# VH-VL binders against Probable Rho-GTPase-activating protein 6 (rga6): the designs that were tried, part 21

Target 1, 235 residues: Probable Rho-GTPase-activating protein 6 (rga6), of Schizosaccharomyces pombe (o43027r312to546)
Amino acid sequence: TNLCKFTFPTPECAPPSLLLPHIFAQCVHFLSLNALHVPGIFRISGSGPVIKAITEYFYSPPHFWLDETSEIFKRIGFPSYIDIAAVLKRYIMLLPGGLFTHKDILNLLVPLYVDSSRVKVPIDIRNEMAALCFSQIDSYVRFSILCSLLALLHQIATRTQELENGMENTKDSTLMKPEALGIIFGPLLLGNSSTDLSKSCPSGNVNDLMRFETEKARVEAKIVEGLIIHWPEVL
Short names: E, the ipSAE of ESMFold2; O, the ipSAE of OpenDDE; V2, 0.75 times the mean of E and O plus 0.25 times the DockQ between their complexes.

## First folded at step 12 (VH-VL; framework fv_gevokizumab)

Design u2 (from s1 with light chain Y32W; at its last look DockQ between E and O 0.54; V2 from the best seeds 0.00; counts 0 for: pae E 7.7 > 2)
Fold by OpenDDE, look of step 12:
Structure u2 (fold): chain C 235 residues (1-235), chain A 123 residues (1-123), chain B 107 residues (1-107)
Amino acid sequence: as target 1 above (235 residues)
Amino acid sequence: QVQLQESGPGLVKPSQTLSLTCSFSGFSLSTSGVGVGWIRQPSGKGLEWLAHIYWDDDKSYNPSLKSRLTISKDTSKNQVSLKITSVTAADTAVYFCARSLVYWDYTGDFDYWGQGTLVTVSS
Amino acid sequence: DIQMTQSTSSLSASVGDRVTITCRASQSISNWLSWYQQKPGKAVKLLIYAASSLQSGVPSRFSGSGSGTDYTLTISSLQQEDFATYFCQQYDRWPYTFGQGTKLEIK
């Protein structure tokens, strides 16, 4: 896989130098510049054929760029921001082994970001501990993917907040708040971190296991929501 | 099948201590992730969470009532007890116990409830 | 503490009706919301957890939706046994708090 050096458009939201796959870098760059205000981004499904075409485009070197001059746009037209976001989301979903290789990473993060957790951690320590968790990522590429993604999500969340503040008493439910983004990316980022769910389920009953999976997903969402909100402090 | 049943004195005088017991079956408090909570409901009012006890004997209390509440468990008898000291008329309510499961050290919702027991505080 | 508000204390409906009950939190609760059914002389029953997940054994006519601070319980086609009081509860943070309840009565 061909990698590129990537600098996030907002330096305070990411390390100065990241190493990313071209497809991911281009998606992040494109969305960061053009799509921070798009309602339903990452939630609304994109066009399957468009997603496929873009994916195939990047997997056929020497196609490394996604801009107005890209050959793919001549063939399929200009994709929507939703389609680009869907390409990015799909890339993360299909990433072998996920972003976190440590099996207990979820257990480490839960007490930091879940308020109803039995373990309470002071806020001033939370960010440092979160950073420590991220240091467990043994691949710089995976680390770069995580950082660039969270930077982007933080920007989207920030823009959402700005838009809401400008709206006189009208809450637009279509905007992507940190909570909504957490619901989407929680399972994507943390879902494969635990292999033995049976040990954590008290009854072993099928119904309880289903509930466990549902609640686990919510916990994952809560964690990622927190990371999105406090991302600059975690860096 | 999971079942819970509350028992109490029915009537308590002001300033006395109210003792409640929750007897349950179909699960054990020796099982990791299991907890039992107490909730009360004054007549015509909403529900109020009081206290929670976990399998490892960790406890949580409603901050507004913490000084008056003591929750404990007898795992061998499948019972959870709640004591409320210095009761007043404001403590008149139906008292419920309910099971809650912990997911990744996060306390969940209450999936099974008892039928409740009425306690009246009167002189 | 997080305050949970059910704006409607009582609602009248007929069998077969579509019914919606709303619950609002004073702060975002990140979908840590459950819906309960209460009938006199019976144990409180869990209907929905995690805002939109149906509890096992609960009829499919019940559904939950919402996000942030606003949540809704929907009964697609009201049945005779559905006349009861319904409560929402947040479990995002301690102390857990409940709505005041919505009594669903026969019209």
Scores: ipSAE 0.302, ipTM 0.743, lowest interface PAE 1.8, mean pLDDT 89
Fold by ESMFold2, look of step 12:
Structure u2 (fold): chain C 235 residues (1-235), chain A 123 residues (1-123), chain B 107 residues (1-107)
Amino acid sequence: as target 1 above (235 residues)
Amino acid sequence: QVQLQESGPGLVKPSQTLSLTCSFSGFSLSTSGVGVGWIRQPSGKGLEWLAHIYWDDDKSYNPSLKSRLTISKDTSKNQVSLKITSVTAADTAVYFCARSLVYWDYTGDFDYWGQGTLVTVSS
Amino acid sequence: DIQMTQSTSSLSASVGDRVTITCRASQSISNWLSWYQQKPGKAVKLLIYAASSLQSGVPSRFSGSGSGTDYTLTISSLQQEDFATYFCQQYDRWPYTFGQGTKLEIK
């Protein structure tokens, strides 16, 4: 297998000794050290040909990881931070079997982070239950992907807050807040197939299914937003 | 097709109780994931949310009016009712009912509305 | 509570004009905003949900944009039937709230 032992650069933000695919580890490491300030990161589209070339390069047998890293940059030019973020995001989208393989974990997270007067859970209990939900992830590699990603997203959100606090008037409003990251990563991390939407639809009408899909995405965005904000407390 | 229609008394005297009924078709409040709300609009003014009722009989009320409002449903008749006690001229408005879709415990916006019914409070 | 402000209470335009109506939230609502059209004696009509998604059956000349606190409804080529009052509403968090409305008058 072409996995590597990974320690997130800010050790307080993730468990030590994670186990990640090499491509994911490289992307997370690079972005955590160099790209916490990049406007529109994960939102702006990268170069399709560059993303494809990097993805195909790292799909090669493991002996090409160390010996060919600098060669890929010579062949395709130096990728932008946006390109590297897109590679990371695409890797998650294409993960075999998805990130969450057991839907009951997702169902437990929904009531913990919904901002509704219908469901109230104290924040300390909410964070403990979220930690329990993550401990039930079947694969240590999937657990490591989740932990390293949320650590990165938390750092981006924290850096955005620091930069905007230093502004009298927000000059660069395109920095990525937890709300925007939640919209991008909510469906990516928590999304279900369209088949799951059928059990939630009152009428089965195609327009109602589209509306329910939008509402599901909204809830997923709010959950991930909350996880990003409270990530160190969940650890 | 989803449709809602309001009915009410048209004219109500001050201090009486205003009773409104929303009749709907194309969906049911016995099915999970659905709510019906009431919204009013005084003449020449903006929209004011009043109350919601959900498929599981949970209810939400506008805090500024909560002591005067009662919402209820009759799922067998596809109806939702709103009562407003101790009415004054300030309660003169067009009253709408509207559907919302609920995913888990998170309520969406109002995707289908009735045509509204005018209620006037006068002596 | 999140306050929704529509800075323009009325607006006049001619058939064929491009019209914009704005809405500002008192804090970020992360694109969970709807636009409604109200005509006298008719049911209120949902036009746009999730800031930019067009409701089924609404003409493509209507579009929505914006993020965070600032949102815009655009009518690309105004038609005679577009005389109406337009409201925004946030549904990001409880309690849900409405803008005061913008009345569009066709010259």
Scores: ipSAE 0.033, ipTM 0.596, lowest interface PAE 7.7, mean pLDDT 80
ESMFold2 (binder alone), look of step 12: mean pLDDT 89; pTM 0.913

Design u3 (from s1 with heavy chain V102E; at its last look DockQ between E and O 0.69; V2 from the best seeds 0.00; counts 0 for: pae E 3.9 > 2)
Fold by OpenDDE, look of step 12:
Structure u3 (fold): chain C 235 residues (1-235), chain A 123 residues (1-123), chain B 107 residues (1-107)
Amino acid sequence: as target 1 above (235 residues)
Amino acid sequence: QVQLQESGPGLVKPSQTLSLTCSFSGFSLSTSGVGVGWIRQPSGKGLEWLAHIYWDDDKSYNPSLKSRLTISKDTSKNQVSLKITSVTAADTAVYFCARSLEYWDYTGDFDYWGQGTLVTVSS
Amino acid sequence: DIQMTQSTSSLSASVGDRVTITCRASQSISNYLSWYQQKPGKAVKLLIYAASSLQSGVPSRFSGSGSGTDYTLTISSLQQEDFATYFCQQYDRWPYTFGQGTKLEIK
């Protein structure tokens, strides 16, 4: 897989030098510049054929750029921002082994972001510990993917907040708040952690297991929501 | 089948201590992740969470009532007890116990409830 | 504490009707919301958890939706046994808090 050096457009949201696959870098770059305000981004399904065409464009034959001069745009026209976002989301979903190789990464993050009377961690300590968890990523490429993605999501969340503040009395539910983004990316980022469900589920009943999975997804969402909101402080 | 049943004195005088017991079956407080909570409901009003006890004997209390509440468990008897000290008329309510399961160190909602027991505080 | 508000304390409807009950939190609760059904002389029943997940054994006519601070319980086709009081509850953070309830009555 061909990699490129990537600099995130907003330096305070990412390390100065990242190493990313071309397809991912181009998607992040494109969305960061053009699509921060797009309602329903990452939530609304893109066009299957368009997603496929873009994916194939990067892999067969390999291409490096996604801009107005790209051959793919001549072939299929200008894709929507939703389609580009869908390509990025699909890339994360299909990433072999996930982002985290450590099996217990979720267990490490849960006490940091779950608001429970049982475990309370100060915000500054939480951010430091989160950073420590990310240091467990043994691949710089995966680390770069995580950083660039969270940077992008943070920007989207920030823009959403700005738009809401400018809206006098109408909350647009279609905007992608950190909570919405967390719901989408929580399982994608943390769901591949091999957890022994039998040990974590109190009853072992099928119904309880289903509930367990649902609650797990919610916890994952909350963690990623927190990371999105506090991302600059975690870096 | 999971079942819970509350028991109490029915009538308590002001300034006395109210003692409640929750007896349950179909699950055990020796099981990791299991918890039992107390909730009350004054007549014509909403529900108020009071206290929660976990399988590992960790406890949580409503901050507004913490000084008056004591929750405990007897795992061998499948019972959870709640004591409320210095009761007043404001403590008149139907008292419920309910089961909660913890997932990933996160306490969930209440999936099974008792039928409740009415407690009236009157002189 | 998070305040949970059900704007409608009582609602009248007929069998077969589509019914919607709303619940609003004073701050975002990240879909950690449950819906309960309460009938006199019976144990409170869990209907929906995690804002939109149906509890096992609950009829499919019940559904939950919402995000952030605003949530909705929907009964697609009201049945005779559905006349009861419905409560929302947040379990995002301690202390857990409940809505004041919505009583669904027969028209």
Scores: ipSAE 0.198, ipTM 0.728, lowest interface PAE 2.1, mean pLDDT 89
Fold by ESMFold2, look of step 12:
Structure u3 (fold): chain C 235 residues (1-235), chain A 123 residues (1-123), chain B 107 residues (1-107)
Amino acid sequence: as target 1 above (235 residues)
Amino acid sequence: QVQLQESGPGLVKPSQTLSLTCSFSGFSLSTSGVGVGWIRQPSGKGLEWLAHIYWDDDKSYNPSLKSRLTISKDTSKNQVSLKITSVTAADTAVYFCARSLEYWDYTGDFDYWGQGTLVTVSS
Amino acid sequence: DIQMTQSTSSLSASVGDRVTITCRASQSISNYLSWYQQKPGKAVKLLIYAASSLQSGVPSRFSGSGSGTDYTLTISSLQQEDFATYFCQQYDRWPYTFGQGTKLEIK
């Protein structure tokens, strides 16, 4: 198959021996080593033609690596970090059935990461319960995608904190904080996790249903923000 | 159709217990995910959240006032009550009750409010 | 407790003006932010929830924006009925806390 064994470049940030699609693995590897400091990464859209060219070229053997010696890059130039991040994000968006196919995953994660939840969970139990939730992912490839992505996002968030310790304040940080990454990746990772809106809405009213969907996106963002912050403690 | 209305004594003497009632219609506290909260506003000032009660009788209190507050409900009457013990002039305010809904297992803001009832603490 | 600060306590504007009201949280509240309108003798009205989402039945001239700790309410074309006090609220965690309000006076 078009999968490879993958070890995240910082071994303590992810389990060893992950199994990833080649294009995903190369993007994660490259970004982890070279792009932890890039302003607007994952927020700014990449070049559509470049993303398409990478996607078409790197799905076909033998060109499974990102480096400047590949013949495609002699024609189009080496892609920007923004372009490579966009390929990674697009791969997740197009994943059939989403990353989490278990319909109850959102209900399991809310008590762990949403502060306004009525149930308080001690921090050390929270990490063990999160790890248990991820053990229920029914595909090792999906599990590997999640682990490698969260490892990368944690590294970006850590590097952002390090760099901002010496920076002036800005209204919109050009570097990506966990809050911003949570907004971007929350719906991408969790957006297809619930199937029954009528059970989630007390009234069934159309306006209440619209608010329930809006609040779902915010819950998804908060969960992913928390996972990014606490990722090494989970695994 | 959702409507809430506060009722209270208007005037209370210092050191006594202030009792407030919220009567509501267009929803029920027997419905899963529904709650009612109490908020107060001193004259010309900002709002202060006091307490919240949920459909399953779970309760939340403002920590700064918790020792003086008791919230309860009567689901059959569509009423929620708040008691504040040992009142002082600092408890003079307009008191509101308001509805909240749970969204994906967390508590939201207040989407419907009553008109408020003024309570004055004075000798 | 999360402190909510509205640095402007009062402002005056004319009908048709664009008005912006600000609110600052003492720490990030992840867009768990609501805006309310209060008129004397009337029930408080929810305008905006989730920092930027318009409540049903609220005119489209109202909008919300911001993230992290800094949030704004904007009225794009002020109407006579918009004379009121506006306040923000965080619902990220208990205790829920409110800004002290910004009184909007129509000239």
Scores: ipSAE 0.278, ipTM 0.677, lowest interface PAE 3.9, mean pLDDT 83
ESMFold2 (binder alone), look of step 12: mean pLDDT 89; pTM 0.909

Design u4 (from s1 with light chain Q55E; at its last look DockQ between E and O 0.03; V2 from the best seeds 0.00; counts 0 for: pae O 8.5 > 2, placed apart)
Fold by ESMFold2, look of step 12:
Structure u4 (fold): chain C 235 residues (1-235), chain A 123 residues (1-123), chain B 107 residues (1-107)
Amino acid sequence: as target 1 above (235 residues)
Amino acid sequence: QVQLQESGPGLVKPSQTLSLTCSFSGFSLSTSGVGVGWIRQPSGKGLEWLAHIYWDDDKSYNPSLKSRLTISKDTSKNQVSLKITSVTAADTAVYFCARSLVYWDYTGDFDYWGQGTLVTVSS
Amino acid sequence: DIQMTQSTSSLSASVGDRVTITCRASQSISNYLSWYQQKPGKAVKLLIYAASSLESGVPSRFSGSGSGTDYTLTISSLQQEDFATYFCQQYDRWPYTFGQGTKLEIK
């Protein structure tokens, strides 16, 4: 598929000269500029036919633009923010081998971002250890996807906090906080990691194994929440 | 099946040391990822976590009580002990021991509890 | 320390009623939340972990929900054996802390 040089719209939020798949770059760029405030973004399902149409259109060059000049949008209309977010999510979901392929990624990240971990890491060392974990991503495209995604999610979380500071009742808010984004993106980013369950659940009991799988999803969510919150510190 | 049972003195005088023992079966503290904690409940009040000990002899204490607490284990006997020094009437409570498991290096909740043992501090 | 608050200390209900019990944390606990049932003279029983996951052997009329700082335990159709005290607990960070309890009583 088509790769392109990418600069995140807010340059201080990501490294320069990233290399992204074109469709991913278009979605990230559009959402970063236009959709930091959208209620339920990434949580609400998009239109399946629209998502499929966009995905197929942008994998068949020469169509490169997520704007009204693309022929597909004359036929189906311009997609909603929710549809564009769903395209981005789907791209990550279908990434061969996931974003992180190392078998011990959860064991490396838990001490850094899970507050009740028995292994506590000082905050200043956390950034160096996180950077080492990410240096083991041996694809610059996967690294670029990680950086641009976390930059976008950090911006959404920051904008959500700004908007909610002005609200009387944040309990009714449908804006996306880091914890909600962590729940959504935890499985997408970390769910393909290989984990030795015999070391994580030494009893081997079926009920204990079911509990460990449930807690795996929560660990994934907590790690991604922490990455979103502290992203500028990792840079 | 997993079972835990507390034993204690019932009555303790102020300023003395309260000693509690948790005896358990159906699991072992030699098993990696296993821990046992102590929780107390003063009459008509909520639960308060006291201390926790892991299979590798790592220990956690409630900071508000840390100077008075000592937790230890005897893995061969399937026992965990808790000592509370310099007790006062505020230490009168039902004392529970409970199991927890470690999930990817963090400690979970308490999945199995004993029935509790009442300890009264009275002169 | 994270304070866990159960706003109702006692609740009267009849068999067959739908009952909700609330629990609020002083800061986000990321769904590291458990619900327990306590009956006099019996061991404390874990009902719900991870905010919404049902412990094995617990009747399906029990359910948990919530996120962030606000959590609920729901009993969809109250049974005679459900009259007990219910506690929430966070396991997000040490020290682990519990709500004050909500006693369900026969109306």
Scores: ipSAE 0.275, ipTM 0.684, lowest interface PAE 4.7, mean pLDDT 84
Fold by OpenDDE, look of step 12:
Structure u4 (fold): chain C 235 residues (1-235), chain A 123 residues (1-123), chain B 107 residues (1-107)
Amino acid sequence: as target 1 above (235 residues)
Amino acid sequence: QVQLQESGPGLVKPSQTLSLTCSFSGFSLSTSGVGVGWIRQPSGKGLEWLAHIYWDDDKSYNPSLKSRLTISKDTSKNQVSLKITSVTAADTAVYFCARSLVYWDYTGDFDYWGQGTLVTVSS
Amino acid sequence: DIQMTQSTSSLSASVGDRVTITCRASQSISNYLSWYQQKPGKAVKLLIYAASSLESGVPSRFSGSGSGTDYTLTISSLQQEDFATYFCQQYDRWPYTFGQGTKLEIK
């Protein structure tokens, strides 16, 4: 896949220069500008055919951009923001090896964002430690993907907060709060293969494994939730 | 040790402005993640959130009272102030200040409370 | 605004009893719920945050559970010092709102 230099629209949310696949960069860019307020974004499933079409479009050079002149719009019309979000999510889901190459990244992040005893870690220290964890990503492309994604999610969360503050009758189920985003992206970003779970669950019992996975997902969600909320300070 | 203490006039006449002060120790509003909120409780009634202020001077108000509320902080004195204008009998309550601390996410839980100060609005 | 409803305004129980107090939100609050204990002449005490997380220093007999709109505070074995008024609070969105309270009294 061809890479492009990418500058996130909101400079405070990302490094000045990122290196991203075109499909990812365009999705992030498009969503950042147009879809921060879209209810259910990343939660609602997009159209399979549309997702496929967009994906194929970007995998067929010289189709490197998503704008009004894009051929895809002529063929299938304007995709919904939900569809674009789904393309982005799918890309992450199918990324070989995931975003985090370090298998222990979850273990490193857990004490920072998940504390049942509510031990107060100074925010600045936590953010620095989180940044250190991310510095272990040896692939600049993966790092860029992570940064751009978290930047986008942070923006969505921020917009959601703004909407909540301004609207008395906002349906909870439609707003993409950090928690909701965490639930979606926690396992997606931090999830390990089933083989790793088997090692963590010595009983081998299916019920125990299921419980373990559920808890793991919860923890992952909380971590990503925290990262989303504090992303500018982590960066 | 974290401590908060509310102070107020005790008695206020209708239409006047109620000024409350929360003095605290054991923490600072210069610290990132720290917030202080005001909550009141009329006699025999539930708790009502009034306003909140954070370390970065971000403020939130109860929409039903927003036009009458002003929250401010003096970090150097470890104080948070609340003003309520045009008070009526409905504003008679025990007023509490409480601390909130962001540890991993935005939080609205109040982990430390003052003892409260009674304010009576009467002519 | 999100309305928090504690359907039981008062509850009578004995020492040693298992006590359950319920809180319902008018909308989903995504576990952004806290439980407080209020006693006359004392500062309000935080017991549970994030629906199920026990605040530091709070006895383990207190626990919180629930999701969506329905939440529960449980005291596994009531102690004499636990007779008080208990409030739930949502902090999912502004304005923060409290339940009306449940007074736990000696039977």
Scores: ipSAE 0.013, ipTM 0.529, lowest interface PAE 8.5, mean pLDDT 87
ESMFold2 (binder alone), look of step 12: mean pLDDT 89; pTM 0.904

